# Designs tried in a protein design chat: VH-VL binders against p39998r288to527. Part 10

Target 1, 240 residues: p39998r288to527
Amino acid sequence: VQLLEMESITSEFFSINSAGLLENFAVNASFFLKQKLGGRARLRLQNSNPEPLVVILASDSNRSGAKALALGRHLCQTGHIRVITLFTCSQNELQDSMVKKQTDIYKKCGGKIVNSVSSLESAMETLNSPVEIVIDAMQGYDCTLSDLAGTSEVIESRIKSMISWCNKQRGSTKVWSLDIPNGFDAGSGMPDIFFSDRIEATGIICSGWPLIAINNLIANLPSLEDAVLIDIGIPQGAYS
Short names: E, the ipSAE of ESMFold2; O, the ipSAE of OpenDDE; V2, 0.75 times the mean of E and O plus 0.25 times the DockQ between their complexes.

## First folded at step 1 (VH-VL)

Design t11 (framework fv_tislelizumab)
Fold by ESMFold2-Fast, scan of step 1:
Structure t11 (fold): chain C 240 residues (1-240), chain A 121 residues (1-121), chain B 107 residues (1-107)
Amino acid sequence: as target 1 above (240 residues)
Amino acid sequence: QVQLQESGPGLVKPSETLSLTCTVSGGSISDYYWSWIRQPPGKGLEWIGVIYDSGSTNYNPSLKSRVTISKDTSKNQVSLKLSSVTAADTAVYYCARELYGWDSSYYFDYWGQGTTVTVSS
Amino acid sequence: DIVMTQSPDSLAVSLGERATINCKSSQSVSSYVAWYQQKPGQPPKLLINDASNRATGVPDRFSGSGYGTDFTLTISSLQAEDVAVYYCQQYDSWPLTFGQGTKLEIK
């Protein structure tokens, strides 16, 4: 919500549109994640070890999905990071115009999309690469998991299987949630009482956040080790 | 303030698997990258491999088929397993912390005291 | 693999005199070189990173220089406590590689 309000203000008063805000987030978040993946020395062309694998879990019902695809594009454009995306719905069923646009660009830059957890596991085996980072973008400021799950039993089952797969990876994989971890309220940082399954995030990457929400997340998410605020280039006055 | 302490069996028989543990105190292992480096008696340093914040690993190609590095954040420990050991694996084994930075994160700012491993029957 | 070659293998220098240790890489490593000091019975200790940046707590008599393939560690006024083996390390390319070491002794 804080992000949506700032976007409206900056478009009118500072001439920064939603695409610019999204791109600034993706660029800065990609630098942070590249550092977590071993930085320049590991990601060089001359590295003879397997390329790191990043998995994106995204939906088309919120703004964080588009951010995740833009982030994925920046990661795979290096030529040394493999990115696979799994949506909460079929790729053919994407409706959000921004998500569709970012998905198209992501694919043109070498990003891959799979249709199920089983397909994801098959792709991981084919690439001979363990997943190192999962980016959780199934929720954002503009919708809850209850909203997503409530539309279909098929979607509910799919979301639960994606959460289960993600939490199962946590021994060797770091989970980074965009904006808000799956299963928490964006404004307050408190657990979503209407949806019991939650991502056990290692860290959070966000572009604007009330201090109280961050404190509540830290108190209510025992898996949380890091919380990162990304500077998206908006003047301090636009936050008021 | 940060301290690293390696521990291991001391003596390992040829063809067996060597298992070493590095216990970190004064800081969390999840905030850094961790490497294993070894030093045979009277010789120089050889990098074995690294484990990243993500839990992913990168190994020296000369040892890649035999090496596994893992970490346990709840115990604040980094572990090394080296299979099919020979006399050539006799060395002092060090764990070391890599200073994080996007451009130059692969030099070592803290080292453990080292643990001696002898491969002999 | 990038091969790091140090020269000399051993060096004897009088107290208070300048000691110079060289390190040559088989291909360019830009400025991505670190230097370590290892005293008998102790682990290596970081002295220099990024070819010339002195690590925290390291005396100012230690300095590093170089770029590309040729690197130098200089101790401007040798003290008794500086007796050690010194190693260079490149971190420009995988795998990480060290020089063979230079043993520094007092004359």
Scores: ipSAE 0.000, ipTM 0.505, lowest interface PAE 12.1, mean pLDDT 81

Design t12 (framework fv_tislelizumab)
Fold by ESMFold2-Fast, scan of step 1:
Structure t12 (fold): chain C 240 residues (1-240), chain A 122 residues (1-122), chain B 107 residues (1-107)
Amino acid sequence: as target 1 above (240 residues)
Amino acid sequence: QVQLQESGPGLVKPSETLSLTCTVSGGSISSYYWSWIRQPPGKGLEWIGVIYYSGSTNYNPSLKSRVTISKDTSKNQVSLKLSSVTAADTAVYYCARDSGWLEYYYYGMDVWGQGTTVTVSS
Amino acid sequence: DIVMTQSPDSLAVSLGERATINCKSSQSVSSYVAWYQQKPGQPPKLLINDASNRATGVPDRFSGSGYGTDFTLTISSLQAEDVAVYYCQQYYSTPLTFGQGTKLEIK
């Protein structure tokens, strides 16, 4: 039996307000991902190796999207990491105010946004860099994948294209889902019966788990290699 | 400010289905997960199950074959159905909100309904 | 299922004196333990979560401690309104389970 080992990461950057909680998550998660990208020696050094590329697949309408943009901001702000984000909707249609706010800050720090899978592939070709990490932040705890697609065939088609693109990248690329991989129920860890497409994640980054959900994910997601608990230092009851 | 109110029949006959409703005011049920807990006369607390924000459920294995928890976000209500009841199902039934927020933390139940008494008797 | 066992089943403490209630889990539950106070005819009220975090509005005479399998609820100076049954609960895994309860009375 494959047992998933969980890590806890704590930051010295502590804040007691909700904006600070988001910042603590982003800082701690960015330290973890920089470690996965080769650490400070690779990221600081002027060398002939290509800069790592991180792609974020994000919801426009939930907190996982906002967390991913904050995380992306920290990654690109450090230098020697390229970050490209693709939303489940057009960026001009962003609905959640926190996602919009984090997107504005992310852009100011050098983050890039594309409007489609084809635009993403064109950007990757132009950069001539393989994707090393994909961050899946489409579903989160706030909704099911069916809820994200709603009754819109356009959005459903877009999300399916994003999932298909992501799953094609697996192998040399590591896929990290924030909270829960797309296509699974966050509470139970079981596949979403109303949506057939699912992210084949290699890891999960989360600030909490119900034990039953992680056990069911292990049973139903054979690609899963790792799980990380980000300790933001404040009970979730205070987070807004 | 958030208040929970259970409602349902006070008396249910053996073999019938018990149906209870929890009405939530002062807050949306969409952002939280909600549990049902029961307490037989003179005894301790027993967790029945939970419904997550997604609509998915998790039930106490001892009751799983008989229990269904559902929610109606338009009415801001959480419901419990328990089939094939016996005298052992006589209890005060509570609905409660887990104090966890987004990210599936269970943090204990910070808001409780006042409870509704259910007696299973002929 | 994780079994939560409280001790004692009942205790009597004089006003102003310290009351201590213990809770043991059948396996490690980390810090994922809550404590509840239940007065006759009322629903349980959350006192402590995450083993030691006092819930909003709970007087500072209530404190929790412990990790792993051994947990303690302490009332540093018993007041008349503290007469109740106290329950511990683990939320490490489902099914969520409660201790059998400890009845606290004034001596």
Scores: ipSAE 0.000, ipTM 0.420, lowest interface PAE 14.9, mean pLDDT 79

## First folded at step 2 (VH-VL)

Design a1 (framework fv_socazolimab; at its last look DockQ between E and O 0.01; V2 from the best seeds 0.00; counts 0 for: pae O 8.6 > 2, unsure alone 70.6 < 75, placed apart)
Fold by OpenDDE, look of step 2:
Structure a1 (fold): chain C 240 residues (1-240), chain A 121 residues (1-121), chain B 109 residues (1-109)
Amino acid sequence: as target 1 above (240 residues)
Amino acid sequence: EVQLVESGAEVKKPGSSVKVSCKASGGTFSSYAISWVRQAPGQGLEWMGGIIPIFGTANYAQKFQGRVTITADESTSTAYMELSSLRSEDTAVYYCAREAEYGETNWFDPWGQGTTVTVSS
Amino acid sequence: QSALTQPASVSGSLGQSVTISCTGSSSDVGSYNLVSWYQQHPGKAPNLMIYEGSKRSGVSNRFSGSKSGNTASLTISGLQAEDEADYYCSSYAGSNTLVFGGGTKLTVL
């Protein structure tokens, strides 16, 4: 909510729209994650080893999904990182226009999309690369898991499967949630009482975060190891 | 232009603790990593640890684990380094430094002016 | 963590080129292209010169960095008097830690 206000102010008074902010997020977040993946030493043309795999769990109907897809295309556009996205719904049922747009660009940049956890697992096997990073982008500031799941039992089941899959990842896999880990309230940072399943996030990537939520997340999410605030180009004047 | 200004020189007794501050100005504080590096007289640079203020959890060099505490106050854009159980060998100039570019936490620009800490009986 | 290995000193004449080596291990320099070089004049804080093979903005193009295997190198071409300083390499060393080299004193003759 706070972020939304900031975006509105930024758009109204500084003529920087949400698309611009989204792109800024994607670029800067991609730099961060590329470093986590080993940097240029690993992510280069001369490296004959299998590319690292990043999996994105994305909503089809909120800003988090759009952000994640934009992030995804920046990660995979060079060909040094493999990115697979799984939506909370079938890719043929994408509802949000921004998500659709970003999806198209994402695909053009070399990003892959699968339609189920099963397909994801199959794809993982073919790539001969373990998942190193999962980007959790099902929930954002503008919706909850209940909001997403409330529209269909099929979607609910799908989300639960996605969460289950994510939480089963072990070893070197790190989970980075955009803005807020799934299963937590974005405003308070407390566990969502309306949805029992939660992402065991390792880190959080955000462009604006309520201060109250940070402490509660730290207290209630033991898996959390890191957090990064991404500069998305909101002018200082917008904070006044 | 981002600037880092460190606290003044300290003279401490062995066994005591010292806390050095590093105030950042001219840029974003919360999202940029701050590292602490010390340099004993006539010696080289030694990385001690670092912190990303927004998260608040620091990482440390093994040598200083348990003896150094790095913190940050976002409200004042100030990072702190506290070193306990001081020894004569801890006599050094202590530098804070900010990551040069966002997301690249492995090289630093700018640096503070340094804080001289002298440990003597 | 052991420091990266640098020569204690190097010297060169005005206008010449010098190279300073920084040798680490497969767990730091060898594993990551996260090497940086700092210049330090007496009584001053270090200045970032090179990072990941790229020079910092405002740094003379006479300074260049390279890496091969476990060894990073700083090359200074066209030596000038102001280049006389200590130079330190640094590298990511894994586990969210950094390590510095022992430093190299460059004397310009």
Scores: ipSAE 0.014, ipTM 0.531, lowest interface PAE 8.6, mean pLDDT 90
Fold by ESMFold2, look of step 2:
Structure a1 (fold): chain C 240 residues (1-240), chain A 121 residues (1-121), chain B 109 residues (1-109)
Amino acid sequence: as target 1 above (240 residues)
Amino acid sequence: EVQLVESGAEVKKPGSSVKVSCKASGGTFSSYAISWVRQAPGQGLEWMGGIIPIFGTANYAQKFQGRVTITADESTSTAYMELSSLRSEDTAVYYCAREAEYGETNWFDPWGQGTTVTVSS
Amino acid sequence: QSALTQPASVSGSLGQSVTISCTGSSSDVGSYNLVSWYQQHPGKAPNLMIYEGSKRSGVSNRFSGSKSGNTASLTISGLQAEDEADYYCSSYAGSNTLVFGGGTKLTVL
């Protein structure tokens, strides 16, 4: 269990170019995760062992999904890490311009996308290897799962199926949530009162901001082992 | 709107092979599972196998293992099903179907129009 | 392993309701025991009607699905002549395998 020094910051109050922050996040988070996957000793052209498998669960949101797809691009672009993404919505229904942009680049860099939990499970069986890392990027700072589902029972059911799949991963699989674990309120860190399903995250990747809700998350998320703050280039003292 | 168009009807002799194509249009092809389902005259629906095009590896029903080959070509958005060692019992309509936008692989929408294969002694 | 069992036929009069059953094992399909229903008119491809908990867009409100224990049910209310067709349930059997029920011929009297 590792705690990072954190300051109370909200991205809504800053004027820094969001595309630049996204790219800084993706580069630094990918380096962190590559080290978790064995670093240079494992991630090399001449390694005959199977490439590690990373699964991304993403939403159509700039603050979460776009970060995840940019991160996925950096993970898979050298061909040493297999990355598969499953969206909370259909990839044909993506609306956020940055999610669309990052998804296009992700695919061109070798990233894969499937459309259902069943197809994800089929892909895992084909690869005959367990998922080493799941990146949970379904929920953002200002968005709940209830907001993502809206009144659509189909989308709600899909999100619940994705959560159930993620929580059934056992063994050495690590689940890293971006900023806030799926199923928790970003402001309070308490369970979402309108959505009962929750990701059992083992780690949290904080995107340049302190995680104010960490004490409540620790109290309500016993699977949590670690939290890391990824430097995205925000000036010291923050804008006011 | 996604559409699936299958190749035309075929008449085959016992012991030969047939290869049916399924061309997808109007949507993303590679990320969606494509299944093949057949229906003999007066009989029910029978799942033969399926493929997720982006991974290229198919899964087959036990009954057809060893006789069926399912492939996909991402560049043409086309799936194929080849059935070998044909018998008169293989006379059927052969459907391709794509997994629905929201659902699992047993939720097929849309379906192809069907390809009639007749195996005549 | 377990087959999906449907009655071979059911019948009902115009304006009445009919229910078609689909019974299988207690094993999961993916994350849950998920069942879909298809309608097939003679000479046509099957048409997705219902997947558990949701109705396909454009399907009449006269069609509804439910599940109790290991049995899924398709209910058609206000029977019309056009409802005369074959109906199939389907489930994901795990390990990338799918199954269909044997089919039920609905006759509108």
Scores: ipSAE 0.540, ipTM 0.755, lowest interface PAE 2.3, mean pLDDT 80
ESMFold2 (binder alone), look of step 2: mean pLDDT 85; pTM 0.890

Design a2 (framework fv_socazolimab; at its last look DockQ between E and O 0.01; V2 from the best seeds 0.00; counts 0 for: pae O 4.3 > 2, unsure alone 67.7 < 75, placed apart)
Fold by OpenDDE, look of step 2:
Structure a2 (fold): chain C 240 residues (1-240), chain A 121 residues (1-121), chain B 109 residues (1-109)
Amino acid sequence: as target 1 above (240 residues)
Amino acid sequence: EVQLVESGAEVKKPGSSVKVSCKASGGTFSSYTISWVRQAPGQGLEWMGGIIPIFGIANYAQKFQGRVTITADESTSTAYMELSSLRSEDTAVYYCARDQNWGETLYLDYWGQGTTVTVSS
Amino acid sequence: QSALTQPASVSGSLGQSVTISCTGSSSDIGAYNYVSWYQQHPGKAPNLMIYEVTKRSGVSNRFSGSKSGNTASLTISGLQAEDEADYYCGSYAGSYTWVFGGGTKLTVL
């Protein structure tokens, strides 16, 4: 909520719109994750080893999804990283205009989309690219998993499957949640009482940090190892 | 059951191009690699290249680099192999095959019926 | 990406055992466990027999695969008339490339 307010102020008083902030997030976050993937030493044209695979779990209806797609775009555009995205929507009907726009650009940059967990698993089995990073971008700050599911048991089941898949990842795979790990309340950092399943995130990428939330996340999410605040270009004046 | 069905026989003149299609059915397409293998009359199997449809990334044998183009259409589950600057030596049966990589394993488990391409003046 | 080396032909009597060798390099067979074997009858597409050096693809236990160093081997025991065919080895060769052997004609006497 605070982040949204800051973004609004930034747009109104400083003429930096949401698209600009989103892009800043994406590019800076991509630099961060590329370093986690081995940096320039690994991610280069001369490297004959299989490219790493990044999997994005994205909402089709909120800002987190849009941010994740933009991030995915920056990750895959050089061809050094393979990116696959799975949406919370089962019918390939993206609801949010920004998500649609980012999806289009994401595809043009080499990003790929699968329509189910089974398809994703198939891709993992048939590709020699290791899954090293999962980007958890379903919930975000502007909605809950319950909001995403609404009254649809199908969507709820899909989300649960996605969470289950993510939590089954082991070894060198790290899970980075955008803003907040799914299954937690974005404001308080406490477990969401309305959705029982939760992402076992190993890291958090955010552009705004409520101190209360991070402390509660640390207390309630033992898998959490790291957190990074991304500079998205919000002027200091927006905080006052 | 997975099936690969290739396009019909081709007769081509030297210097021309040929494009062979391979339609997959009965299984997933996008996540598997489709390879092209040819066999000249009385000769052995020769790997030409392959494509991972979901990524659209094609790899080629060095021998055919610059002369072969492999593409895939995910919407129709069809892979294509185009060979240009045809020579008499390109007369062969051209197979598409699906390869699987189970972890760190690669093999060709399903094959098309083959397409005969004859290059003659 | 040179072809793997196979003997041009091998022969055996009914009921006997034969072995077909496939020699590569430290960059293919020696580097990976991605060796596979294919059987091809005249006028037919190849059929996968063995994959990952030793695993059978729905074929008789008379067929077995092994590898030592840069050489893989296919052994066919209890030869039957239907085993008469061409046999090809193949291997991953790195960087998403694949290579076949020259093929071996098996004659059953």
Scores: ipSAE 0.022, ipTM 0.543, lowest interface PAE 4.3, mean pLDDT 90
Fold by ESMFold2, look of step 2:
Structure a2 (fold): chain C 240 residues (1-240), chain A 121 residues (1-121), chain B 109 residues (1-109)
Amino acid sequence: as target 1 above (240 residues)
Amino acid sequence: EVQLVESGAEVKKPGSSVKVSCKASGGTFSSYTISWVRQAPGQGLEWMGGIIPIFGIANYAQKFQGRVTITADESTSTAYMELSSLRSEDTAVYYCARDQNWGETLYLDYWGQGTTVTVSS
Amino acid sequence: QSALTQPASVSGSLGQSVTISCTGSSSDIGAYNYVSWYQQHPGKAPNLMIYEVTKRSGVSNRFSGSKSGNTASLTISGLQAEDEADYYCGSYAGSYTWVFGGGTKLTVL
């Protein structure tokens, strides 16, 4: 496992409200992912290759789920990246006001939502295209798998099926976890002791620079290839 | 250097609420993790919850979920803990403590002087 | 209930050594491997002495920490009267949460 050297750009002078933090993250993360998908050369309307497919696995969490849906909106807004989102709960059961707001905008911008792994697989068959990027946004700094599942065995089973589906994606598929991969402790980056299933992430997109967690993920997640810091107070050009 | 200063002692009636402040000086407040720990008379330390000010993320011990609210105000470098529906068992000294920098350490290196809250009818 | 077990009290004579244990499940100490020790004198706030096995700067070299299996230990050598205090172990419990042991009262005879 190799972790790209990156400079910490956590500027103490650039404090912005939570809505601004979310939008700054979404813009910068979308730019980074567009470059991973081939950038300007591939994402033009006249490209004869199939449009890339991005799948978002998200929770009903203001920070992780809302960030993921805002990111998905920026990806699909150009009209040449296909984005499908699957939540850890049913869409009709969403409670977080920011997740609901970002989901509404995401749908209006052409983003798609499915309500099961089976529906996701059906959508993939209809598109006749493998997923190129999975965005894992089920567990951020603010949400554990135990918090997501609570005492519900049906929600726990749903999360396990989503992890299983994600880990079965092979070949050139890259799995980018927002902040912390699902199944790892948010603070330490060690395997979660309350949940045995884990996302086999190939990269992480961090909102801050969690040194302890990165070090432990390197040691405990052999699939990890890359980590990127999105500075929530730095202009987009800093990531070139 | 780094210092945490808590608000003064309070006497409260059962069923009321208390809000204790913890003002930090030195270092970079937004990068801290601020925890609240209480100690009833003759008893041990009990972690109640904490906050990561840069993200506004608060976590709570299960025992206090629904009764405690922890917030932070970066402009004043102050964390707050509010405990509602007070009971006589909530009589304790309430400490704030910091983890030096988010994500760099996992221990509580600086402690406030403690705030005595007495719940009595 | 506390997830970390400490003896309620320990004692030792001036100049001798004492060891205070802190035992948990593998999920409390062995899994995350982040344990710290705090000294508390009567009427005072707790004071961090040891994090992991590293002594905090300014703490006497008579204090040392160790871990073996699912047990952390604080050893105080050359006991002095001012070492008489309560000692707590604390462990990182995941997701930026902490747990404490019940505390150990050290009596210097």
Scores: ipSAE 0.324, ipTM 0.702, lowest interface PAE 4.0, mean pLDDT 81
ESMFold2 (binder alone), look of step 2: mean pLDDT 84; pTM 0.890

